# Designs tried in a protein design chat: VHH binders against q9sj74r43to173. Part 20

Target 1, 131 residues: q9sj74r43to173
Amino acid sequence: QQASIAWTYHPHNATLDLCFFGTFISPSGWVGWGINPDSPAQMTGSRVLIAFPDPNSGQLILLPYVLDSSVKLQKGPLLSRPLDLVRLSSSSASLYGGKMATIRNGASVQIYASVKLSSNNTKIHHVWNRG
Below, E stands for the ipSAE of ESMFold2; O stands for the ipSAE of OpenDDE; V2 stands for 0.75 times the mean of E and O plus 0.25 times the DockQ between their complexes.

## First folded at step 18 (VHH)

Design c3 (framework vhh_7mjh_2; at its last look DockQ between E and O 0.01; V2 from the best seeds 0.00; counts 0 for: pae E 15.9 > 2, placed apart)
Fold by ESMFold2, look of step 18:
Structure c3 (fold): chain B 131 residues (1-131), chain A 123 residues (1-123)
Amino acid sequence: as target 1 above (131 residues)
Amino acid sequence: EVQLVESGGGLVQPGGSLRLSCAASGFTFSSYAMSWVRQAPGKGLEWIGYIYTSGSTSYNPSLKSLVTISRDNSKNTLYLQMNSLRAEDTATYYCARLVELPSTEVIELGDYWGQGTTVTVSS
């Protein structure tokens, strides 16, 4: 139920390194974290990273999304190949609890990301959710 | 009301070329980035690439050698040129409208999609 985030900003290349910690509530669920440039109370316009199990293998997948009012996060992820992103320098996700961890109710996940910020914007609104 | 209508699909031989079109209406086409996405029978969605209002493009690295995306803002039309087609390129091809955040670029699934046009590559 709890979520936390740690971050470090690097001014020389305008890069934000961050780690988000969250938990799954279902073996077929998802955990998402993102940046909302418009409002801390809204998901619309957010750049999000969604961690979820591969429907076939159950292994952890992390994919990027942009949300708006007409597109809702589905219960169950879309299958797609991961793609390189120009402004997302790196991302990864891992299950907390060692090599025996599996996705289940209560499983903890860490999402790491490096993001380039477009300008000297010092206000960063972030959001998270799960399903 | 936003409408996107794909066309140009059909049967093509391996090694052939095909150009798909996406006719846009109900919004200011020239103000939006656009994308192509495909889904092979029984498979998941695969992002192909997108094109900004400037004409700049970004492609799925696995497909970059096979595809070219272009747009004609005066005709409100998005194009996908496909070359050297193979049986694995058999899919339904969709165009989609994108909304990108000003401060960060991330690959989007798109907020409005067309009905799709089917391309079959058969020997």
Scores: ipSAE 0.000, ipTM 0.109, lowest interface PAE 15.9, mean pLDDT 68
Fold by OpenDDE, look of step 18:
Structure c3 (fold): chain B 131 residues (1-131), chain A 123 residues (1-123)
Amino acid sequence: as target 1 above (131 residues)
Amino acid sequence: EVQLVESGGGLVQPGGSLRLSCAASGFTFSSYAMSWVRQAPGKGLEWIGYIYTSGSTSYNPSLKSLVTISRDNSKNTLYLQMNSLRAEDTATYYCARLVELPSTEVIELGDYWGQGTTVTVSS
C-alpha cells in the first residue's frame, strides 16, 4: 500500500542517490517513480522510471519515460518517449526475493537511481504511482 | 542540519568481516527507518537493506555476503555488519534515511547527507 524512499544527497557534486520502494498490485502491473522539474506533485512533465514485467519472460524491466500531457498512467507499460539520460547517471530495479521472484500482487520492488541535479538545486518534485 | 557520516571502510581480505557505522545528527534518529546502499565501481546503486524504527530489518536477497543491519538509537548510529566478504563487495557504502511516501510531494535537499565509506575486498 505504501511507498518509501531513501536517499543521500552530495552537495559537493549535486548528486542524488536514491532507492525507491514500491509494491506491485498485479502480475501485469507497473510501479513508477520520477522527478518533475516543472511542477510539484504532477505527473505531467515528470521524468520517471517505470518497473514492469517483460511480456515474454515475465522478468522485471525498468525503463525511463518522459510523461507529457498525452500520457495516461495505465496498467502495464506506458506509451511514452525515453527519458533524456543526461541527468540520470544510473538506474536499476530489483524484486524482493531476487532473480527468482515473480511479479505478483504484493511483490516488492526497489528502484535505484543516481541523479545529477543542477547546481544549487535543493528541491526535488518527486512523483510515484502504480497500476 | 541533517547529517549522516559513514565510517569503518577499508581494505579487507576475501572471507573477512567488516562493520560500518553511520553517525546521524540533525533529526530524531529513532523516528526514521534507515538504509544501507552501495555502489561498486562502474555499476549502479544497489540497496543492501533497511531497518525500521521497530528494529525489524529487510535485506536484499541478491546479496551473496552475510549482512546484518542494526541500530543504536541512544547513540544515533546505524551499523552494517558484513561477513564472508568477496571481491564483488568492493564498493562505496552509504547510509540513507528512509521516508514513507503516502503521496507525491516535494523533497528539500538542503541538508548534508553522507559522503560514503569505501570498502575494498582484495587478496
Scores: ipSAE 0.272, ipTM 0.634, lowest interface PAE 1.2, mean pLDDT 86
ESMFold2 (binder alone), look of step 18: mean pLDDT 79; pTM 0.790

Design c4 (framework vhh_7mjh_2; at its last look DockQ between E and O 0.01; V2 from the best seeds 0.00; counts 0 for: pae O 6.2 > 2, placed apart)
Fold by ESMFold2, look of step 18:
Structure c4 (fold): chain B 131 residues (1-131), chain A 123 residues (1-123)
Amino acid sequence: as target 1 above (131 residues)
Amino acid sequence: EVQLVESGGGLVQPGGSLRLSCAASGFTFSSYAMSWVRQAPGKGLEWIGRIYTSGSTSYNPSLKSLVTISRDNSKNTLYLQMNSLRAEDTATYYCAVTVELPSTEVIELGDYWGQGTTVTVSS
């Protein structure tokens, strides 16, 4: 199940609006989308939004991160740095099947975001991944 | 220079139906997946659904029974059929180019959504 994205960029205020569609591969997994200012080939160094289950409630949560090698994107505490190059104006995530749905292998997730970039760009390096 | 122009919005009574159109130009329409997205006044974006180049569709589960997405590649046109409309379906509706992606890629920033067409579901 491949990922897809629909986006639009407003250069006058450097704002990127997007809808990202992905799928989970485990009940304790995660799905993320973000940008990497340094390299398109890796998640490390990326500024990402990560959807994952709350460890206690199983509720879908979406949080921003700057990834490095110390961040564990599986079940358990997530450690990362605050965003340092963009401002998140709004975000949300939802599961296929609404609030009755559970995170499991094959569960579909939609991530919505409005992100103010730090400059008026013509292209970005984006990343997505899951685990 | 991608251009997407939505049309067919307007006033509709509760329980009514409406078909929206999206006229596409400036790219090879048949080579891209397409999506519909909406935004109610004062609310965030909500993804309605997507139609792939294969013609298969995927829908927001909250809207699945209310909407049908289709495309006519000979007319470079994307459609959204909406049925059984309610006041909460009042929104601006956008069509958007959708790209299937590997885990990383460079994307070109640009205006890959239309300006939107407004649907108002009256009392």
Scores: ipSAE 0.143, ipTM 0.554, lowest interface PAE 5.0, mean pLDDT 74
Fold by OpenDDE, look of step 18:
Structure c4 (fold): chain B 131 residues (1-131), chain A 123 residues (1-123)
Amino acid sequence: as target 1 above (131 residues)
Amino acid sequence: EVQLVESGGGLVQPGGSLRLSCAASGFTFSSYAMSWVRQAPGKGLEWIGRIYTSGSTSYNPSLKSLVTISRDNSKNTLYLQMNSLRAEDTATYYCAVTVELPSTEVIELGDYWGQGTTVTVSS
């Protein structure tokens, strides 16, 4: 039930490979993981990857989001955009059970990300949430 | 793979008009709502408007009188017609696939972006 994360850091190229393990709480829910490039773990300012079901097929989708304070509901929806400040080289998401698995309450999801870090930085402030 | 390619940007004089296009591929275009957003140099993102699968539209109130969003599902193309352009309309314009989630705890999820097309309004 608890979220977890596993990672491998590669000093030779300063790359961080990680897998975030989360669980959906509803068929129409979402699971997100990201990094806050600034202060310790808070959602605002974070660069996140959010997994959620395709509204038509129900298949898992993973999109990047910048949780900017300028993004307000009254000004429009939260929009996916390429991550800045966090150098994401690759990402993917999968459900436990493969392609035939369906998003439901209790469905396990894996979010993979490869992040290029500064050569002198090994500290990350990660965040996660679900809904 | 989802791909969005914006085009039609360029230099235009104040008071001019411009129509931007967004070519979509890698998904069933007609099944998704689409949005236009922009980002002026040094400024944050601004939502322009959205067109739903039904063809109905929703606009940013501050821009409603100046923009029209339409779509051609047969061409998998999204359009943004802009009239009476002003200097403050100078920005990079992006189209995005809009995903509406029925319920979220913290945030309402949105769109997948293209690479953008730049519009410069100057005399």
Scores: ipSAE 0.021, ipTM 0.244, lowest interface PAE 6.2, mean pLDDT 85
ESMFold2 (binder alone), look of step 18: mean pLDDT 78; pTM 0.781

Design c5 (framework vhh_7mjh_2; at its last look DockQ between E and O 0.75; V2 from the best seeds 0.00; counts 0 for: pae E 6.2 > 2)
Fold by ESMFold2, look of step 18:
Structure c5 (fold): chain B 131 residues (1-131), chain A 123 residues (1-123)
Amino acid sequence: as target 1 above (131 residues)
Amino acid sequence: EVQLVESGGGLVQPGGSLRLSCAASGFTFSSYAMSWVRQAPGKGLEWIGRIYTSGSTSYNPSLKSLVTISRDNSKNTLYLQMNSLRAEDTATYYCARTVELPSVEVIELGDYWGQGTTVTVSS
């Protein structure tokens, strides 16, 4: 209820464009959205984009992850896995509130992503969470 | 089957106003939250705001004083009123059907954004 999504799918090149809207619940929190190609929708094995503050600067970071029990948030690229069902072609995140917007309880974030799917899909399982 | 058609864009002088419309068809408009987003040339998408089925709104805080989103469920139409336009508001403006989470576990692939309407603020 505190999150929403808008999307457009382009079947000619199997590309899903989306805007996810969420809110943080703490100044050190995170907000994430993703898909699980191994469905049904569950967190382990999901390919997620996670927005969170850089621990040193407090600036918004958006990074891709494949979730499992060993993954922790850090400033670094997601390591690719063989035969990925999902290819991220572009992504960005922004806080709304002008030049001095900061991550805090109730801060609004938009995550934009363009995801290339590896097959003709009519449905996709998705997940989101925050902490 | 889902169609969203934006209209009302065009050339506007700085300080001017425009009202954009989004005509919806192919789904039960009154059952969905709706959003406006924009994309300036060479930039990423920027969320403008969202209107819930109740008629309540939430806005990008940096734009809140400049925009008003409304809906007319009897006409299946979403509106964006923009005032005091500046050159930086030059963009393509899209309406989008928005799905509230977490009640959605499956995204059915389709075209849930409009084709966009271009607003140019100059001269």
Scores: ipSAE 0.037, ipTM 0.449, lowest interface PAE 6.2, mean pLDDT 74
Fold by OpenDDE, look of step 18:
Structure c5 (fold): chain B 131 residues (1-131), chain A 123 residues (1-123)
Amino acid sequence: as target 1 above (131 residues)
Amino acid sequence: EVQLVESGGGLVQPGGSLRLSCAASGFTFSSYAMSWVRQAPGKGLEWIGRIYTSGSTSYNPSLKSLVTISRDNSKNTLYLQMNSLRAEDTATYYCARTVELPSVEVIELGDYWGQGTTVTVSS
């Protein structure tokens, strides 16, 4: 699995800016990245951003989700409630090739996010997966 | 302390070229992949490309301008050569230390990308 991340932390306002780099494994697949604010890095409890193709247009969509015990990531869009992201100030996603790119096996995606962290927090428990 | 400082930005005419630099300190530069990212006014962040520790590179094929990323480990410096610049290339350009994620893990805060250098392409 090929994934990477770049980030910068701003201590003065406890803001984390990041770019997650992932790769799709199918045209109907998904790529997700998120953080678990309450537990060591694990899926359950994580607040995640999931990138997937619009079922009608095939265009890239990015949506936030809360992964709880009732939610399991599956191939395609996740059946989950939208996340009330108090900590997320901004997010976006892009594909290699921009608007002309299509999601396919091997298609690269970048997920950008700005996250407001708790004061004096020096660790982020992050998770990622794809399907 | 990890520090990244971009430089080389400025005003350039369409069709022109520009080389940006990123000076790294506070970490073993040669042990990390590095990326360039930009943000145009009123737009989101856009990934430009990445150079791995091996020196191999990957680029965003959506870019209209010709770009080349290189690195000089002896100088702890990352470069972005841009040619055939267009108005749409106007943006703030950032260099970022990039970490591969083989598995779920904890991110220790203190990693940085730079404050950016601004490039304006205008006639």
Scores: ipSAE 0.080, ipTM 0.495, lowest interface PAE 1.6, mean pLDDT 85
ESMFold2 (binder alone), look of step 18: mean pLDDT 81; pTM 0.809

## First folded at step 19 (VHH; framework vhh_7mjh_2)

Design e1 (at its last look DockQ between E and O 0.01; V2 from the best seeds 0.00; counts 0 for: pae E 10.3 > 2, placed apart)
Fold by OpenDDE, look of step 19:
Structure e1 (fold): chain B 131 residues (1-131), chain A 123 residues (1-123)
Amino acid sequence: as target 1 above (131 residues)
Amino acid sequence: EVQLVESGGGLVQPGGSLRLSCAASGFTFSSYAMSWVRQAPGKGLEWIGRIYTSGSTSYNPSLKSLVTISRDNSKNTLYLQMNSLRAEDTATYYCARVTELPSTYVIELPDYWGQGTTVTVSS
C-alpha cells in the first residue's frame, strides 16, 4: 500500500483527528485525501484536501475541494470547486523532512485534519489518490 | 454472530513486552483485513495498525517501531506484539474487522466489537 491513515476519534466531542500519509510521484504531482459522506466507494462526491506544489515557489500547498464530474486534478492549478468546510475544523500538510524538504518522486507528505462528525456517525469513508 | 474477543492484557513494567490476541468467530476470518485500535483513559480511540488478507501490514507511524501485527488464519486469531512498552501505552486494546475494498483509494475505518483487553504499563 502506498498510503496510510492514522486517526484518533474523540467520542466526547465527536471529533476525528487524522493524519494521512502519502507520497508524491513527481515534483509537480499531487496527493489527495478526503471523506465521501454520500458514497462509501467513490472518489466523486468526496470532500478532499489536495496537497501540491506551488507553481511559482515549489512550496507545498494544501487546499480543500469537492470532487465531482466538473473537477479536474492537474499539475497546477487544480480545477475544482471549493469545499464546504462545515465539518472540517482544521487542516495542514507537511513534508517529511520539514521545511527544507522538496517535493519529488518519493517525497512523503502528511495531511492532517480534524473533522467534526455527527454524534451517531460511526462509519467514515476515506478516499485518497495521487498523480 | 460476529464476535471478536481480545485477550492478553495485564500489568507490565515499562520496557516490557506483551502479545495480545483476538479470537474471531462468526465470519470467514481469512477474508477480512483486521485492525488494532486502543483507547487510553480519558482519550479517544487511536488507530494502531492493520493487517490485510494478504498478510501485509500498515501501521500508525507513531507506533510502528513498537508494534507488530500478525494473523493465524488457521486459528482465526489476530495478534498484536508490543515491545518497549511505555506508560502512555496504557489503554484498552480492541481488535476490529475491516472491509477491504477493491478500490485502491477508499479506506473504511475499522469496526470493533470486542470488549477489549486492558494493558497497564506501570512501574
Scores: ipSAE 0.054, ipTM 0.464, lowest interface PAE 1.9, mean pLDDT 84
Fold by ESMFold2, look of step 19:
Structure e1 (fold): chain B 131 residues (1-131), chain A 123 residues (1-123)
Amino acid sequence: as target 1 above (131 residues)
Amino acid sequence: EVQLVESGGGLVQPGGSLRLSCAASGFTFSSYAMSWVRQAPGKGLEWIGRIYTSGSTSYNPSLKSLVTISRDNSKNTLYLQMNSLRAEDTATYYCARVTELPSTYVIELPDYWGQGTTVTVSS
């Protein structure tokens, strides 16, 4: 519900371009999306991008994470470390609504990422959550 | 190549202060926003704050009373001043380079992270 994804894979350089669409459920909430390029059947090692409000301005912040075995996107605190830079080439996030856009219940967010995948793992699983 | 090297971590007593530094090289430091992020043992990343190219700052409200972010563009160095430290401030502290996008929709695009410096608040 309320989430969708579009992607293009470039086999020549093993790069996956993604655009994830989601919505916030509160002004202090977050929206996260990720993949596990090395172990698609497992959650451990997932690379996630989390969009959340700048606490001072309410504007969108996007941060990358690598999930460890204890981190779950669905309902708990995130336990992670920074994303490995060799995997993430670029990322950005946008709110619909122009200069007046703020994070609030129902606010729409687009998360774009370009990820370099391991050549030994071409099947990936996607995860997303919000809180 | 882009490098970010944090330093200044260590053991500190509760109530104490530390200043962390992030030495930047391989890019025009004054042209980038910079952020501090921390991760307590077994916990997720926690955003501390950001300093813009203008020198303006934004902070996580939960941390604003104990932190000050500053930069010295002549030394290519980002700073995090921490005061009145508590046991819960024990963490690895990272600096991150952020591209300020021209769009009003995205104000942070992290693309490089330091290796981190560890702060332990104990005894």
Scores: ipSAE 0.006, ipTM 0.300, lowest interface PAE 10.3, mean pLDDT 69
ESMFold2 (binder alone), look of step 19: mean pLDDT 81; pTM 0.801

Design e2 (at its last look DockQ between E and O 0.72; V2 from the best seeds 0.00; counts 0 for: pae E 2.5 > 2, framework grips)
Fold by OpenDDE, look of step 19:
Structure e2 (fold): chain B 131 residues (1-131), chain A 123 residues (1-123)
Amino acid sequence: as target 1 above (131 residues)
Amino acid sequence: EVQLVESGGGLVQPGGSLRLSCAASGFTFSSYAMSWVRQAPGKGLEWIGRIYTSGSTSYNPSLKSLVTISRDNSKNTLYLQMNSLRAEDTATYYCARVTELPSYEVIELPDYWGQGTTVTVSS
């Protein structure tokens, strides 16, 4: 699996802008990226932004979830609970190719997020997956 | 004392190329992953890329086609080759020492970096 992340940090307000680059593996698939504020490198407990196609329109949807033991990651719909992360100030997603692009195997997706960090925080634990 | 000293910056025309260097001292250079970051005027710190102890690299996708990071452990030096420079590449460039963790699921902001070297791209 190939994915990448770019970031820009704004020291003046301790804001971290993120762009996660992922790829769908199917038209009904999902791509997720998030952070785990409690523990490193674990899906459980992570606050995740999941990109997936709207089952009715096929348009790209981005929704926040809290991943815990009750969460099942599936092709869609995904079972999760809503994200409650004060640190997430904004988020969005887009397909490479713009609004006319379609979700398919190999379709590239960009997930954007702005995260407010504590003034002394220099580390953020993030996770990603797809299905 | 950990020291990182960037050099190679200057004024270049659009479309030009430039190679930056970072001289490291005060630590075992070969044992650390190294990164390049930059800060454009009035902008935040932007991640450019990383080179691991293995020599493998990871890049900001938006800059991948324009940059190459390499290292010479025998010289304790980190390099950033930049091609096809654009006005928006004008920035102060910093090399940074990063802790190489077993997992790549951690974003770490630079803890140790140099004074930077300024690159100005202008016609």
Scores: ipSAE 0.426, ipTM 0.763, lowest interface PAE 0.9, mean pLDDT 86
Fold by ESMFold2, look of step 19:
Structure e2 (fold): chain B 131 residues (1-131), chain A 123 residues (1-123)
Amino acid sequence: as target 1 above (131 residues)
Amino acid sequence: EVQLVESGGGLVQPGGSLRLSCAASGFTFSSYAMSWVRQAPGKGLEWIGRIYTSGSTSYNPSLKSLVTISRDNSKNTLYLQMNSLRAEDTATYYCARVTELPSYEVIELPDYWGQGTTVTVSS
C-alpha cells in the first residue's frame, strides 16, 4: 500500500501545511505519520500522529505521540513529559467516504498537519507506519 | 547564475488544456529534481509535483488527475501539462529547482524559483 504527501507553504509566517495520504490494513488498525523538522540524523523520539478507530464509537481519532521502542497506541500522551507540539500548530484527519466512512482494509485516510519551520529548514524528514 | 523562465500562461476556458514550459540555465539541469508549484491569489505556495533526474514523478494527490510533469534534458526544459482546467486552477505557476531526493525520505522546499507564468481560467 502506497503512501503519498502534499504540501502548501506560507512564507509570511514560515508555516508548512502537509497532507499525508495513507491506507488502513484492518478495521481495528492504525496509520501513523511522524515529522522530524529539525533532526534527521537520529529518529528516536519522533513526533507522530496516529489515526485509529475509537474503540467505543468506531469514529476516527487522531492523537499525538512521542514514539520509543515500548509505545502502545492509546488515547492521550503515553509519556508524562510535556507534549512537544510547539512546531505543530494544528492537525486533523479525515477518512475517504465522508462522515459514514468506516475503517477497514484498504480504507484511505488523510492526515493533515501544519508545522512552523525554523528559518534554516528546507528539508523535513518524515516517517510512517501502519498496523 | 541559476535562471528559470516559465512561459505558456494565459487565458483559457474552463475544461481547456494548457502546456507550460520552464527554460533552465546556469546549472546542470539533468542533475537536479524539478518541481512545479502554484499560488492562487491570496493563497500559499501549493506544491503540484516533482520530477526526478530519472524522469519518474510524484504528484500532489489532489492534483494528479489534472497534471502531468515531464522534462527534456537535451533542451534543459521542464513542462507542465494541465487538462480539464477549472476556475480554481487560476494561479501563478512557478517552476522550481530542488536537490535530488536524498537517501532519507524528505519533504523539500525548492532552493531556486522562476518568476512565474500566470494562468487564468474563465469563460
Scores: ipSAE 0.360, ipTM 0.759, lowest interface PAE 2.5, mean pLDDT 77
ESMFold2 (binder alone), look of step 19: mean pLDDT 81; pTM 0.806

Design e3 (at its last look DockQ between E and O 0.61; V2 from the best seeds 0.00; counts 0 for: pae E 12.0 > 2, framework grips)
Fold by ESMFold2, look of step 19:
Structure e3 (fold): chain B 131 residues (1-131), chain A 123 residues (1-123)
Amino acid sequence: as target 1 above (131 residues)
Amino acid sequence: EVQLVESGGGLVQPGGSLRLSCAASGFTFSSYAMSWVRQAPGKGLEWIGRIYTSGSTSYSASLKSLVTISRDNSKNTLYLQMNSLRAEDTATYYCARVTELPSTEVIELPDYWGQGTTVTVSS
């Protein structure tokens, strides 16, 4: 799957600013990107941000989810567990094309996040997918 | 002892080009991904891009059109070619070592850094 990422790190407060670039594959689809605070690079247990169309308005919405192995995506607190090494400070999403942009096959989306890292961590696992 | 030494910085006019080098020693250079990172005066560190052991590259979206990263494993040297430079590209540029993982789903921060080379874009 085609995706790209940009980042800026602020060592004084251990903050990583991220922008994920992805594309939709249908007008009712979704694009997800997130981090797994545990060492294994696996989707299960990941904290993800999912961009998708509001069913009523068609507007882009971004909601946090926790993925688990038994079920479809479920909304949950992002990075809420007490032992999490990485904390989400802020997030947003936008479509290329501004006010007139619509979600469709091939539509491009940016997902922005700021995460607070714990000291001495130099590795962050991230995941993404779409449907 | 891992060492990274950047060079090639200096004064350049807006719209100009500059090539930076990073000489690596103290580790098996060909076994590591490498990154370029910059810091403008008074600002945080900004990731520019990464080059993998395969020679494949990934770039910051904001800088993708301005930069090219390459490596020469026979010389243990990492390069950053910068084109169409603007005043906002004035910064200290660092090369950094990153452990490459098998998946593109890992964001890794550099573990070793050089002392940097300063680029000033001014007319």
Scores: ipSAE 0.000, ipTM 0.199, lowest interface PAE 12.0, mean pLDDT 69
Fold by OpenDDE, look of step 19:
Structure e3 (fold): chain B 131 residues (1-131), chain A 123 residues (1-123)
Amino acid sequence: as target 1 above (131 residues)
Amino acid sequence: EVQLVESGGGLVQPGGSLRLSCAASGFTFSSYAMSWVRQAPGKGLEWIGRIYTSGSTSYSASLKSLVTISRDNSKNTLYLQMNSLRAEDTATYYCARVTELPSTEVIELPDYWGQGTTVTVSS
């Protein structure tokens, strides 16, 4: 598989800490990971963190989106409406190799997130994609 | 009734290896994906990896280089091979069955029936 994930669930506060590991396929590409709270894992309706290069500086940017049917797979930053941050307590992204690393084909990206889950939620419908 | 019984835990030195087993009964083992999870003292549950009915595997990125999950359907047994063990690998390890979904990626919190098996890594 091209992607992997590490996660820890904290039952006492229903918090999911995770690290998603993805790989860029181009210098202007994107890598996204998220959760669909309303249905089985699918892109539409998902709350997604998307990592992509800043068009001006080339630096890694991570932004939250709510994906809907208007979102198309594309290279570069995706346009979508802002994520409802009710469930997302924190997030960050980094390239393997640190700040000196550059986004390129094969570049590894880590997306970190801390998600507050509903009480007694035992299933997380997550999605990931890249372009 | 569905039963999952983990075994193979124990005390090992850092750098050591250990293979855990999970004996399954009460269901058609070969029809289910299986997962390993663990819980370190004072920590939350952590997903280790999954083996699908096809035999393909998926791992936590942080543990991928250190673990191998396999299964023997003829023995209704799930295995977790761990190498280069570290102190932070000290935990109780559990196996769980997972409903394999063809087109979805789901993180399922452990739904295990076993007592777990404890691994302690210490010099």
Scores: ipSAE 0.070, ipTM 0.457, lowest interface PAE 1.7, mean pLDDT 84
ESMFold2 (binder alone), look of step 19: mean pLDDT 80; pTM 0.791

